# Ledger of designs, part 10: miniprotein binders against p73408

Target 1, 371 residues: p73408
Amino acid sequence: MRQILIAPDSFKGTLSAGEVCQIALDVLAPEFDCVAHPLADGGEGTLEAIANNLDGQWQTVRVQGPLPDQTVDACYLWLPQEETAVIEMARASGLPLVPVGEHNPEIATSYGTGELITHAARRGAKQIQLAIGGSATNDAGLGLLMALGWQFLDSQGQSVGWGGQALGKVAEIIPPVLNAFPQVTVLCDVTNPFYGANGAAQVYAPQKGADPAMVQRLDQGLRHFARVVREFDGFEINFPRAGAAGGMGGGVAWALETKIESGFTAIAKLTQLEQAMAGCDLVITGEGCFDHQSPQGKVVGGVLELAKKINKPAIIVAGQCQLSQTVLPNVLKIFSLVGPDMPLEKALQHPQTALKKRLVQVKQYLIQSQN
Short names: E, the ipSAE of ESMFold2; O, the ipSAE of OpenDDE; V2, 0.75 times the mean of E and O plus 0.25 times the DockQ between their complexes.

## First folded at step 4 (miniprotein)

Design u4
Fold by ESMFold2-Fast, scan of step 4:
Parts: C-alpha cells; structure tokens; sequence
Structure u4 (fold): chain B 371 residues (1-371), chain A 92 residues (1-92)
C-alpha cells in the first residue's frame, strides 16, 4: 500500500493545517497509508501545527497586552521532551488584540511577550522558538527586553516607558544583572532593515494605525535607537530582517544574541519533517495561495525543495496556484480549489466542501497512477 | 518525462496547473479534457508550456496544441518553439 505524507500549511482565514490534514485523512486513509504532518511558517497557526506533531502542553499566562492598560490571557506551547517553548508574540502583543479604532504603534508595547519568555524560562525551557508575525508594535522589542530586566533611561535618568514613542528618548542602556536566559531563535521570513524607506516604520507602521506624521516620528525613533546601540557596544542594528515586528528582529538579535531562522526551517527541524518524508512514497502539501517563484521561507516551497532533495514526488492542493518561472520536476500535479466547478465565492464560504472535492480528485488520480 | 504548465486567466484571476507525466498519450488526454473545462468557463486567455524530451516531440506537441486551441474557439493562437520547449498561447 502506498505511504502518503500529508504536510500542508494552513489555508489562512479558512482552515487550520490540522483541519486540512483531517479532511485529507478522511478521504485518503481508507485506500492509502497516510501520515499527517501539519506545518506552519511561523505566523498564525504555528502553535497548533506543532502541537499536532509533538506532545505539547498548553500554558496560559495573564500578561501585559499591547495597550498600556490592557491585560490578556496568552497561551504558549511547552514541549517537555525538547525542553523548548514555542511562543507566538501576536498572542500577547498582536494586532488582533487591539480594539478597532485603537491601533497605535507609538504606545503599543511588546512587554507581554517578554513575560511569556520569563514564564517559559521558569518552566524549565532551555530553548525558545519565538514567532514574531502579527505584531501591533513598533518598539524594537524594548518592552520585551524590559520584561527580561533591561533598563532604558532618558536624559533625566527616568525610564523611557513603553511604545514606539520611547525609542527616540533612550539615552542610557542598563543590561540585566542576571545573564542566564534560554537560547532564543526568532522565526522570521521578512528581510526589511531596521529603519529607512524599506524599514519597520515606513513599511509596516501604517497597518498598525500610524498616519504619515507618526510614521516619520517612529522611523526617527528607530534611527536614534540604532545610534544609541552603536555607542553602547558597537552593534550595527540596521541589517536585513532587523525590521521585523516593528524592529524586534533587530532588538532581540542585539540584546539576546538570537538566531534568526525562516519559520518553515525551524518548524521542519523541530518536527523532524525530513525523516517523516523519507518514510513515505509521496507527499501531499498545500496552502491557500501558492507562488512557486520564491520557495524560501514558504511552507509549500520548503516542502517541495525538501522532497526534491530526497527524491520524493509531490502533489499540491491549493486555493489558488500561480507559477511564473520555475517548474519543479518532482511535482506530479497541482489541484486548485477554485476552478470551473467551484467559484471563488463558494470556496470561501464552504472551504471544507471545496477542499474535500479536490481531495476526492487527488484520490482518483492516485488510484489511476502507478506511483 | 514531460513537464506541462497550464496558465489560465478568467475574470481577472489567474490559475495555474502543473504536471509531470511519463507518457505522451496521457498528456494528450489531460490537455484535451482541461481545455474543455476551461472553455465552458469562458476563459479568454490560456497559455500552455510543454518541456518535451526532444525537439521532434516539441514540434509534434506544438501542432497538436494549435489544433486543440482552434477546436475550442481560440482565434488568436501564438506558438513559440525553442529547443525542446513549446509555448502555445490562445486568446478569444
């Protein structure tokens, strides 16, 4: 009997990676030996995907929310055998936590994400996987660092406080006395620098509530903070990826000496994807929209490159697929949810039905093939 | 093996299908079936790219694709052959 690895990303806004796997199992498992291996790219759905692959324990902690007078119940995933915590910053400091009309990156803080790191360290974490997508913040991780014991003072010797507005006030940096923290790996797929035309504030602050004047103030704050960091220890914070999560990529790389990895790479290693794929005859992967031009950091692209490396055929099931330049020879067929028998509006209204229809076609294709 | 990419534009959206097929007869069956479905939807622009095993096979595919496009009502048919690669574009 053929062994099939089902290794999809979520269909963002409609189906989780786990739900995609369950529908595929329901359709394919009676005729094939199937193994579910839900994946993620470090954004929404990351904790759920990892929990479905590994024996994890959900930890719920009451922490500081993105707004100064806000408290939120945020969960993270504790993996006892791996001595690893997986934290999505968006659950404590994310844009969805901010009420409509109250988005403001000048005051939004990442402090709560730092509280999750502290809780995980007390739990016994030796490693932390920190996914930094979906942030409400433009504070370069200052809030997070303050929760870990860092102090940032203004020219009068007082704390600069929270939010992106604090960056331009920093005159003195005092690191924490205790230096023993878990190793942090940041999961990040954007390449934006810390400041400038393609930097954190110019590119991402508008979606977090910034008007043009506020964007300019935030960018100036990031530039000021970069100068202060250089004077403090010689670190150059303006590098590719440093702009992620309102500059948090840069801030934590500097202060915590973090490793930065693509979300897919980190999750694939943590869940032993290559070993799982090697044990199967073919892989089925998918996501809501696939663009083959840039497989780096993308789940489907990463799965396809790995399958090619170990000589495994692949099938793609996607909401909508676009290929422009490169065609991978190990891809047997691409099934699009949206098509002649399933208009876009119906696929969006009934995603489970649309996916099941395509998986039935995948099943039929596999029964008729010799592979 | 033969690689096939099919790209379709309908109502401002673009859809792409990619296949790797072991035999030529199976490819011909898939192309005819897919173009029937696409034509029923009113797709105005269709592009098919085939990476054949030889230049001779590429020329044969170019002729077959031109006839299939014509059969399905595409009036502006452009064929581009370079080595073992064939690209056929049809518009209504």
Amino acid sequence: as target 1 above (371 residues)
Amino acid sequence: SVEVTIRVEENGETFTWFYVVKDKEYLEEILEELLEIIEKRGAEKVEITVHAESEEDAKEFAEELREIFKKHGYTEIKVEIKGNRVKVRGEK
Scores: ipSAE 0.000, ipTM 0.195, lowest interface PAE 14.7, mean pLDDT 83

Design u5
Fold by ESMFold2-Fast, scan of step 4:
Structure u5 (fold): chain B 371 residues (1-371), chain A 92 residues (1-92)
Amino acid sequence: as target 1 above (371 residues)
Amino acid sequence: SVEVTIRVEENGETFEWEYKVKDKEELERILEKLLEEIEKRGAEKVEITVHAESEEDAEEFALELEEIFYKHGYTTIYVVIEGNRVKVRGEK
């Protein structure tokens, strides 16, 4: 009996990674020994995918929201066996929490994300995985750091306050002593530097509510803060990935000496994907749209590269595939939900049915293939 | 080389921070700014522990902390001095 690892991403907008795994188990498990290993890339569905892989406990904390007068109930995932907390900053400091018309990165704060980190540390976390996609902020993580006891003072010795507007005011930095503080790994899929034409403010502040004048002020603030940090301890904050989440990538790498990894890489390590795959004869992976070069396909691409590395055959089940299977020698076959027998509109209306139909074909293929 | 521990209780949860400061003046500045931030959150109980270099310094820190707590609206203040350690607790 073949042992099959089912390691898909979500089918964005239709099925969670867990739902994809459940449908695959329902079709394949009677004939094959199947192991479900739902995955994510650090974006939507990340906490759910990890909770399904590991025995996770949801923690709800009432924290500061992205706007100064806002409080939110934010969940993070506690993994007791791993002594690890998984935190999505967007749940405390994210753009979806801001009402339409109120987006303003000059005032939006990451303080609530720092409160989640503080709660996790006090719970006994030795490691924190911090996913920083979806931020409402352009504060370089200053709010987050303030929640951890860091102080940022202006030229008059007063707190600079919150928001991207605070960055240009920083004249003095006072760090706390962090005893038994967990190792923080930031999950980041963008390469933007801290400031400049390709930096945090120029590229991402417009989607957070900034007009062109505000973008210029925010970029100047980031440049000023970079100079203050360099004067403080010699750290160069303007590196690739430092611009993620309004500069939070840079801010926490500097202040907390964090590692920065791609979302897939961090999740694959945390869930021990390579070990799980090595224990199986075949891997089945998939997502809503597979394109090795797009932001979509990072999970499928990562799974396929890992499978190739350890010489395991793979099958892809995708909503639509933009890549020829002939360029992937370790891929046995690609099954697309959308095809001549299943138009896009039908697949979108009945995603569970479309996926089941393709998994039945996968099952038939596997039975017929022998060896 | 003064070590300071600050504990805050708000909405049923307890938070703790530690600082190492070079002198009393730096400690006073840090506490003033931190208490301003804590106050915005409606913290009901705050406890500050200072490990001073001497018993005489500990007594001076106790008086200073009591003044700072009163200034920030804590109406019930408890002070404990044990050698060179000072613990001051303020409640609203």
Scores: ipSAE 0.000, ipTM 0.224, lowest interface PAE 21.1, mean pLDDT 84

Design u6
Fold by ESMFold2-Fast, scan of step 4:
Structure u6 (fold): chain B 371 residues (1-371), chain A 92 residues (1-92)
Amino acid sequence: as target 1 above (371 residues)
Amino acid sequence: SVKVFIWVEENGETFEWEYKVKDKEELERILEKLLEEIEKRGAEKVRIYVHAESEEDAKEFAEELREIFKKHGYTEIKVEIKGNRVLVIGEK
């Protein structure tokens, strides 16, 4: 009996990775030994994908929201066997938590994300996976660090306060005395540096509510903070990826000596994807990109690279795809939800039905190919 | 699916968990592991809130939770049921 690993990303806006796996199991499991292994790239759906792969416990904590007068109930995932916490900063400090018209990266704080980290550390976490997509902030992780006991003072010896506006005021840094602290890995898929034309403020602050004058002030604040950090302990914070989440990538790497890793790579390691794939005869992966101009996603790309490395054949199920399987050496066939028999609008309105229809075709293909 | 919230009080601090479970059997598996871990930490008070799909299911969850708390040595167990919602508090 052929063993199949079902390792998809979510079909964004329509189906979760777990839902994709369930539909695939319903169609394929009667004829094949199937293992569900839902995946994510560190963005939306990451905690849910990991919880479906590992025995996870949802932790809900009331924390500081992105705005000063805001409190939010934010959840993170605790993995007791792995002694690992998985935290999405967006659930505490994310752009979706800010009401329309109130986006302002000069005042938005990452403090609540730091409260989640503190809770996880007290829980006994030895590792923390911190996904930093979707931030509302441009504070270089200052709020997060303040929640961990770091003090940042202005020239008058007073706290600089919260938000991107605080960065330009920092004159003195007082670190906390930390005994054993969990190892933090930041999940990040952007390469932007801390400041400059391609830095955090110039590239991402406009999407967080900044006008051009504010972008300039925020970039100057990041430059000032980088100088202060360099004077404090010699650390160069302006490296590729340091600009992620309003400079949090740089701030956390400096203060917590963390690694920055791609979301897919971190999730694949945590869930032991390579081991799962090695135990199967083939992999079915996919994602719901319905715009054929969009490039192949990080999850599908990562799965295919891994499958090629260990010589496993793959099948792709995608929302809409223009790629030929002959260009991808280990791909047996690509199935698109959208086709002559399934117009885009119908696939979007009935994604479960469209996916099931294509998985039935995958099943027929595999049965006919069985020797 | 059923929503489950768990609060654990340890040395004056409160830890919170949120679960989404399909049935009583899944909840029992989750709670057995969680309560075993909590016992190692010396937690004295645990509160579990369940938002079930029906009043009948709520009563079944209440009885299941009562038995799980008893099995783990909680001597003072309080149960409150209101419609499809259940709150169970266990103390040692």
Scores: ipSAE 0.000, ipTM 0.095, lowest interface PAE 23.0, mean pLDDT 83

Design u7
Fold by ESMFold2-Fast, scan of step 4:
Structure u7 (fold): chain B 371 residues (1-371), chain A 92 residues (1-92)
Amino acid sequence: as target 1 above (371 residues)
Amino acid sequence: SVYVLIRVEENGETFFWWYKVKDKEELERILEKLLEEIEKRGAEEVLIEVHAESEEDAKEFAEELREIFKKHGYTEIKVEIKGNRVKVRGEK
C-alpha cells in the first residue's frame, strides 16, 4: 500500500478538515504517498474545504446583514477555471451574525445572500453553489429574490418588506423582466417540507428566536405564500427539502429553477473526489463523532459509499465512536480518539495531540496489515 | 440550452445578466425587452456584451444586436467581435 487519500470532514468545534489532513500528512507521509482531500457537508467549513482543494479566490463584498439595520462584509469563493462561485448564505444571512437577544425570524432577511449572488453573476459565474445551512431567516428566500429584482406586493400594491412576517402579506408577484442568473445549485441536507408540522417554521424557527405564537404566524405565512405561488404559475412549493433555510430551498427552486443536492454530493463532484479516490489504494476519512447515524450521515457516509462503489478499502478516524461493534463492507478498522487511553475531556482539550496519537496507531496498523 | 452573459453599461453603471436561451430567436426577444426597458430609463449610450459558445455564434449575435439597436432608435452603432465575445455599443 503506497497511496492513501485523506478525505475527512471537520471535527466540529476542534479541528478543521484542512487541519485534520495536515496532521495525517505529518504522521503518514514519511511512510506512504498521501493525498489530502478535505471535505465538508455544505455547512461550517465548506468554503475552506473547497478552497484547499481548488485554490479558489476569495471575494469580499459589503452586503445587507440578517437584520434590517445591519451591514456585513461577506466572503464567497470564486473558482475561475470552473467559472463557479461558492456562496455560503450564513456569511451574509446567518444566525452567528445576529447579536444575542436579537434573533427574530419575523424580521431577519436573506437580502444579503441575493447581493452575493448578484456580485458572483457580475464576476462572470456560470454556476453558483449555494450552501444554505446556518440561516437566521424564515423568509422563504424573499429577501434574496428581492435583491435579484423580484417584487412582492401586498393588497394595497406596496412592497411587503423583509422578513418572515412579509410572507403572509404577499398578494402579487412581479418577476424581474430581464433578470436571469447563472445555474444555482442549492446544497441542502434536510428533507423538511415548506410548511406544516415538519416544515421550516415548526422545526427550525425556535432556534432562530421564535416563540410558539411566532412559529404559528411564520407557518401561516409560508402556507399563504405557497398558495400565492401556486396561483401565480402552478408551482407546488411544498416538497421535501423546500423547508431548508426558512423555506429558501422552496423559494429559490421555484424562482431560480435551482437544482438541490446534498452538500457532500455537490462538493464531491466539484472537487472530483471519485477520480482522486480511484488513484489511491486506501481512503482514510473521519469526523468528530461517529455513531449509529454516521454511516447514514453526510461526509463519512458519502465517502464510504463511494469507496464501496469503486472497491477501495477505508479506515475511519472519529473523535468519538458510540458503536459497540460494527461491520461495514469495506471498512478495515475504526479508530476513536476517545478511548481507555484518551478520556473525552483530554481529547477535547488537546485535539491535535489526540488525533496524532490515533494516526500513529493507524500507521502501525497499515504497516502490519500490509505484510 | 445555452447560457449567455449579457453585460450592459448604462449611463456609467454596469449591469450583468445570465440568460438561458434555447436559440437566437429567444435571445432576440430578451435583447428587445432589455433595450425597451433601457429606453424607458432615458439612457442615451448603451453597451451590450454577449459571451457566446463559439466565434461563429458571436458573429451571428453581433448582426442581431445591430438590427435590434437600429429598431430602438440608436443612430451610431459600433460592433466589436473578439473570439466568442461580441460587444455592441449604441448611441442616440
Scores: ipSAE 0.000, ipTM 0.235, lowest interface PAE 14.2, mean pLDDT 82

Design v1
Fold by ESMFold2-Fast, scan of step 4:
Structure v1 (fold): chain B 371 residues (1-371), chain A 80 residues (1-80)
Amino acid sequence: as target 1 above (371 residues)
Amino acid sequence: STIRITFEGSDPEKFEEALDKILEWAYKYGATVYFELEGDKLEITVRGVSPEVREKLAEEAKELAEKFGLEVTFEIREKD
């Protein structure tokens, strides 16, 4: 009996990676030995994908939201066997938590993310995986660091306060006196530097509510903070990836000496994807991508690169036919959910039905190739 | 500047004594200390010290390693 690893990303807006795996198991498991291995890229669905691979315990903590007068109940994932906490910053400091019309990266704070980290450390975490996608913030992680006991003072010796507006006011940095702290790994898939034309503020602040004048103020704040950090301990914060999450990538790399990994790489290591794939004859991976402009293929791309490295054949099940143009030697076939027999509207309306239909075709293909 | 001190050995009680001494120095100099204990390793990161204090801390950590029979390694973050 052929062994198949089902290693998909979520079909964003329609199906979780776990739901994709369950549908594939329902179709394929009667004829094949299937192993479910739901994946993520460090964005939406990351905690759910990891929880499905490992024995995860959800922790709910009331923390500071992205706006100063806001509190939120935020969940993170505790992995007891791994002694690891997996935290998604967007659950405490994310853009979706901000009411329409109140998006403002000059004010939005990452303090709540720092409170989740503090809770995980007190829980006994030896490692923390921090996914930093979906931020509402442009504060270089200052709020997060303040929650960990860091102090940032202005020229009058008073706290700079929260938000991206605080960065330009920093005159003195006082780190916490004592902190027993786990290793933090940041999950980051952007390469943007801390400041400048391709930096945090200029590229990402507009989607967080910034007009052009505010973007310039935020960028100047990041430049100022970079100078203060350099004066403080010689650290150069303006490196590729430092601009992630409004500069948080840089801020935590500096302050917490974090490792930075791609979301897929971190999740693949944590879930032992390479070992799972080596134990199978074939990999089925996929993603729902019904828009040609969607940022495609981080999970699928990573799975395919890994499959090629260890010489395993792969099948792709994806939302649209655009992926059929990128055929690799180890890719046996690409199945698109959207096609002549399944219009885009129908696939979006009935995603489970559309996926099941294509998985039946995958099953037929595999049976024919077996015979 | 920042210095990361790694002590290695098989006796957890000696790690506790080494950590206590480094914490005393941190309090004296107003430095920030992060530490992590895992198995036979104790990693201590000391931040917010001048280069001169950092060199003193490295020498004192080496003395502690010799006193307690621990192995010590250093990683310094200083761009020159």
Scores: ipSAE 0.000, ipTM 0.224, lowest interface PAE 17.7, mean pLDDT 84

Design v2 (at its last look DockQ between E and O 0.02; V2 from the best seeds 0.00; counts 0 for: pae E 16.5 > 1.5, placed apart)
Fold by OpenDDE base, look of step 5:
Structure v2 (fold): chain B 371 residues (1-371), chain A 80 residues (1-80)
Amino acid sequence: as target 1 above (371 residues)
Amino acid sequence: STIRITFEGSDPEKFLEALEKIYEWAEEYGAEVVFILEGDKLEITVRGVSPEVREKLAEEAKELAEKFGLEVTFEIREKD
């Protein structure tokens, strides 16, 4: 019997990667032996995808929210076998946690994300995967680092406080003694530098509630902080990806001496995607890009590249397939959710039905190909 | 036979409209349609069409391209 790996991304706004896998299993089994391998790119649904793939334990912690007066019950995923915590900063310091009309990246803090990291470290994490998408903050991770015991002092020797407003006030840095602290890996897919025209503030602060004047103040704050860091230990924080999550990419990379990896790459390693794929005859992947503005799913591209590398045939099931690369020779067929029998509007309204229809066609195609 | 229709342009909404029209035509002829959207390009592959239907699709695609201000190119394969 042909063993099939089902390794989809989420269909953004419609189906989780786990739901896609379940629908595929329901359609393709028992005729095919199918293994579900839900994936994510470090964005929304990352924890759920990993939880569906590995024996994970949900940890709920009451932490500081993005606003100073706010507390939230945030969850992260504990992987006891891997001694790994997977943390989404958006659960503690995310944009959706800020009430409408209260978005302010000068005030918003990443402190709660640091509390999650601290909790994971105390739980015995040797590794922490930190997804930093969906932030409300432009604090360069200052709050997060303060929760870990870093002190940032102004010219008067007082704490600078929280938020992007604090960055321009930093005059002195006092690091904590972190004995046997877990290795943190930051999951990030953006290439923005720390400051400047393409920096954190100029590109991302507007969507977090910054007006043009605030954007300028935040960018100056980032520039100032970068100078202070350079004076402190010689580190150049203005590198590609440092601007992720309002400069948290740079701040965490500096303070915790960590690497920034792509979300897909980290998740693929964590979930052992290559090993799973090597054990299968065929991989089915897909994404639900119905929005033309949605960047090509790094998951589908990553799966296809991996499949090519290990010479596995692939099938793509997608709403819209944006392939950044020419059709790989190992791609057998692409099935679009949208088709003559399923207009875009209907596919958006009934994604499960649309996917099921295409998977039936995939099944038929596979049966015919065996024959 | 197979025809690949490639639209080029900067307006994604026009690509969606073009895609919908190609699907409507393909449905009428019972053809299979696959598409790839990449930046400023929409590639639509229609399979299982007769040479006559292929020519008609090409003509209709040209009209659509003109209507939407898109560039259009065609690749034809005689074998599916």
Scores: ipSAE 0.007, ipTM 0.268, lowest interface PAE 10.3, mean pLDDT 87
Fold by ESMFold2, look of step 5:
Structure v2 (fold): chain B 371 residues (1-371), chain A 80 residues (1-80)
Amino acid sequence: as target 1 above (371 residues)
Amino acid sequence: STIRITFEGSDPEKFLEALEKIYEWAEEYGAEVVFILEGDKLEITVRGVSPEVREKLAEEAKELAEKFGLEVTFEIREKD
């Protein structure tokens, strides 16, 4: 009988990747033997996807939230056998933690993410996988670095404080006395440099609450900080991907032993996706993506590329996204949740029902193909 | 004038090297650079260059594509 790998992204806003897998298992059994391999791209659901595939221990730490007067209980995943901690920045410094009327990247701090790293290092972590999607901040990782013991001082010798507003005040950098931190891999899917027309502030600060005047102040702060770093040790911080998460990509690359990798690539390697796919006859992947004007998601694209590479057939189940991979010879069929019998509003209100309906059609298609 | 340079290939490391080279060269002339990386394509748009600088950028991009084993195409707008 056919063994099927179910390797989806979450259907964001409606179903987790794990829920998508469970629905597929329920619908396709007993006719097909299914293996759940929920995935993520370094954003929402990353820790859960890894925990589903590896033997890990959840750690809960009370840390600084994105707002100065806010504390949060943030979770990360400890993988003791791998000596690795997997941390989602958004759980400590994420935009969802900020009430809608209080979004302000000039005051939001990454300090709590640094506290998670400190906790993991004291636990014995030698490596950190840091997912940086969904941040509230534009502070270049200043808060994170201060939690690790870095000092950033103004011209009067006082701390510059937190937030994007602090970047323009930096006059002196004092690294911590201890400079032996875990290797950090930043999970990043954007290519934006630190500052400028393509930079962190210009491209991403508006969605974090910045009006045009604030965007200009934040960009100038990033430019100033880049100059101070160059004067400090010659490091050129304005490189591709440095602008991720409000400049955190650049800040941690400068200050720590770090790598920047695609979120999907890092998660696929860690969870051994290629090995799992090689053991199956067919892969079903998918994403919610109800915006038909956006590019294909990184998870679906990555799964399809791998399936093509190792000659595995694929089926796609998606919200209504236009998928650029539809012409690949190994893609057997694409099923859209939204259609004449399931308009967008109904699919959003009843996502489990919409997905079940399409997976029944997938099942029927697969049974017909075996005859 | 404006030139859009599109690299296509399968080696992400070479994409980043090509982007770095074009970015540095365009900045020497004070040009605005915008880029988009989607799958196996890297699109680089360089604005505010003279026709002479635009032609030099195109030649540099062709040399990088040959060196790195990438495909390259161009879209040119004489007026910005």
Scores: ipSAE 0.000, ipTM 0.217, lowest interface PAE 16.5, mean pLDDT 85
Fold by ESMFold2-Fast, scan of step 4:
Parts: structure tokens; sequence; C-alpha cells
Structure v2 (fold): chain B 371 residues (1-371), chain A 80 residues (1-80)
């Protein structure tokens, strides 16, 4: 019997990767041996995808929200066999937690994300996977570091407080004494530097509520903090990826000696995707994105690169997909989620129906190809 | 700027060959390629291209359409 690996991304805003896998199993499993391997790119659906692949335990912690007077109940995933915690910063410090009209990166703090890290470390985590997409913050991870015991003082010897506004006030850095701390890997797919025209504040602060004057103040704060860090220990914080999550990429790389990986790469390694694919005859992957403006196909692209590496054929079920020339020869067929029987509007309103219709066609194609 | 190329035909193998050739040209210039397959139509959007590259992609697409018996149409946008 042909063995099929079902390795999709989520259909963002409509279906989780696990739901996509379940629909595929319902259609294909009666005739084929199917293995579900839901995936993610470090953004929306990451914790759910990992939990579906591994025996994970959800941990709920009441932490500081992005606004100073806000508390939130934030979940992270504990993987006891791997001694690993997986944390999405957006669940504690993310844009969706801020009401429309109250977004303000001068005030928003990453402190709650640091509280999740502290909880995971106390639980016994030896590794932490930190997904930093969707932040409300432009504080270079200062809040996160304060939750870990770091002190940042102004010229008067007092705490600088929270938010992007604090960066320009830092005059003294006092690190905590740490006897043991987990290895932190940041999941990050942007390449922006810490400050400047392509830096954290200039590129991302407007979507977090900053007007042009505030963007300039935030960028100057990041530049000031970079100078203070350089004076403190010689570290150059302005590198590609350092601008991620309002400079958190830079701040944690400096303070916690983090590794930085693409979200897909980290998730693929954690879930042993290559081993799963090697045990199958072909892979089915896909995504439900129809947005020409969004970053394209990190999961689908990664699956196809891996399929090429180990010489496995692939089938794609997607709304849209970006393929490189180098992986195209391994693609047997592409099935579009939309067509004459499923117009775009109907596919968006009834994504389960759209996906099921295309998987029935995949099933028919596979049956015909066996004979 | 952006060019959107639409191929019409019923042979999926010919669509993949057309897409492969468009990627060859786009890769040379570091352009982003996105495609959507809708029934008997393959829509390819190439972003971040100069006017010179747009002309080459349009010429390549016309040649592929002739070679594989496909219909081809173009839409050009000056803003990405």
Amino acid sequence: as target 1 above (371 residues)
Amino acid sequence: STIRITFEGSDPEKFLEALEKIYEWAEEYGAEVVFILEGDKLEITVRGVSPEVREKLAEEAKELAEKFGLEVTFEIREKD
C-alpha cells in the first residue's frame, strides 16, 4: 500500500493544520496508509501544530499583558520528553491583545513574555523555542529581560520602566546572576536590522500604532540602547534579524546568547519531519493563502526542499504557492482550492468543503496513477 | 513593478513547464513569483521587476503559449 505523509501548513484564518490533516485522512485513509504531520512557520498555529505531533502539555500562566495595566492568561506548550518549552510571544505581548485605537509601542511591554520564559525555566526546560511574530512591542526585549532579573537604570539610578520609550533612558545595565538557564532559540523569518531605515521602528512601529514622530523617537531609542550595549560589553546589536519583534531579536541574542532559526526549520527538526517523510512514498503539502501581499510558502517551500533532498514526490493542494525552479521537478501535480466548481468567495466561506473537493480529486489522481 | 501572466489550457503538464520557464527568468533577476491554478487557468504574478524584465517575461510567456498550445494574457502594474 502506498504510504502518504500529509504535511500541510494551516489555512490561516480558517483551518488549523491539524484540521487540514483530519480532512485529508477522512478522504484518503480508506484507500491509502496516511500519516498526519501538521506544520507551521513560527506564526499563527505554531503551538497547535507542534502539540499535534508531540505529547505536549498546555501551561496557562497569568502574566503582564502588552499594556501596563493589563493582565492576560497566556498558554505555552511544555514538551516533557524533549525538555523543551514552545512559547509564542504574541500570546502575552501581541498586537491582538491591544484594543483598536490603543496600540502604542512607546508603552507596550514584553514583560509578560519574560514571565512565560521564567515559568518554563522553573519547570525544568533545557530548551525554549521562542516564536516572536505578532508583537505589539518596540522595547528591544527590555521587558522580557526585566522579568528575567535584568536591571536597566536611568541617569538618576532608577528603573527606566517599560515600553519603547524606556530605551532612550538607559544609562546603566545590571545583569542577573544566573547559575543555569535554558538555551533559547528564536524563531524568526525577517531580516531587518535593529535600527535605521530598514530597522525595527521604521518598518514595523507604524502597524503597532506609531505616528511618524513616534517612529523617530523609537528609532533614536534603539540607537541609544545599541550604543549603551556596545559600551557595556562590546556587543554589536545592529545585525540582520536583530530588528525582529521591535528589536527583541537583538536584545535576546545579546543578553541570552540565543540561536536564531527560521520557524519552519526549528519546527521541522523538533517534529522529526525528515524521518517521517523518509518513511513514506510521497508527501502531500499545502496552504490556504489567497493573499498576494503575505509572505509566501515557507512551510510548502520547506517541505518541497526536503522532498527534493531525499528524492520524494510531492503533491500540492493550495490557494496560491511560490515554487522555486529547483524543487519543481519533484512536484507531481498541483491542485487549486478554487475552480469552476468552487469560486474564491465560496472557498473563503466554506474552506472545509473546498479542501474536501480537491482531496477527492487527489484521491482519484492517486488511484489512477497506481494502475 | 508587477506583471500578471495568465495561461489558459487543460494540460497540467504544460502548465508546470510554463511555470518552470518563468521561474528561470525571474530567478535571474531576483523577482518574487506567485501562482494560482484555477481550473483551466494558471495565473502567474511576478513582482519586483524592471520594465526590461517585464518585456522579457512577456516575450517568454508568448513563446511558451505558442509552443504548448496555450492562450496567454497580461496585466501590468507600475506599483508592486
Scores: ipSAE 0.146, ipTM 0.617, lowest interface PAE 4.7, mean pLDDT 87
ESMFold2 (binder alone), look of step 5: mean pLDDT 77; pTM 0.716

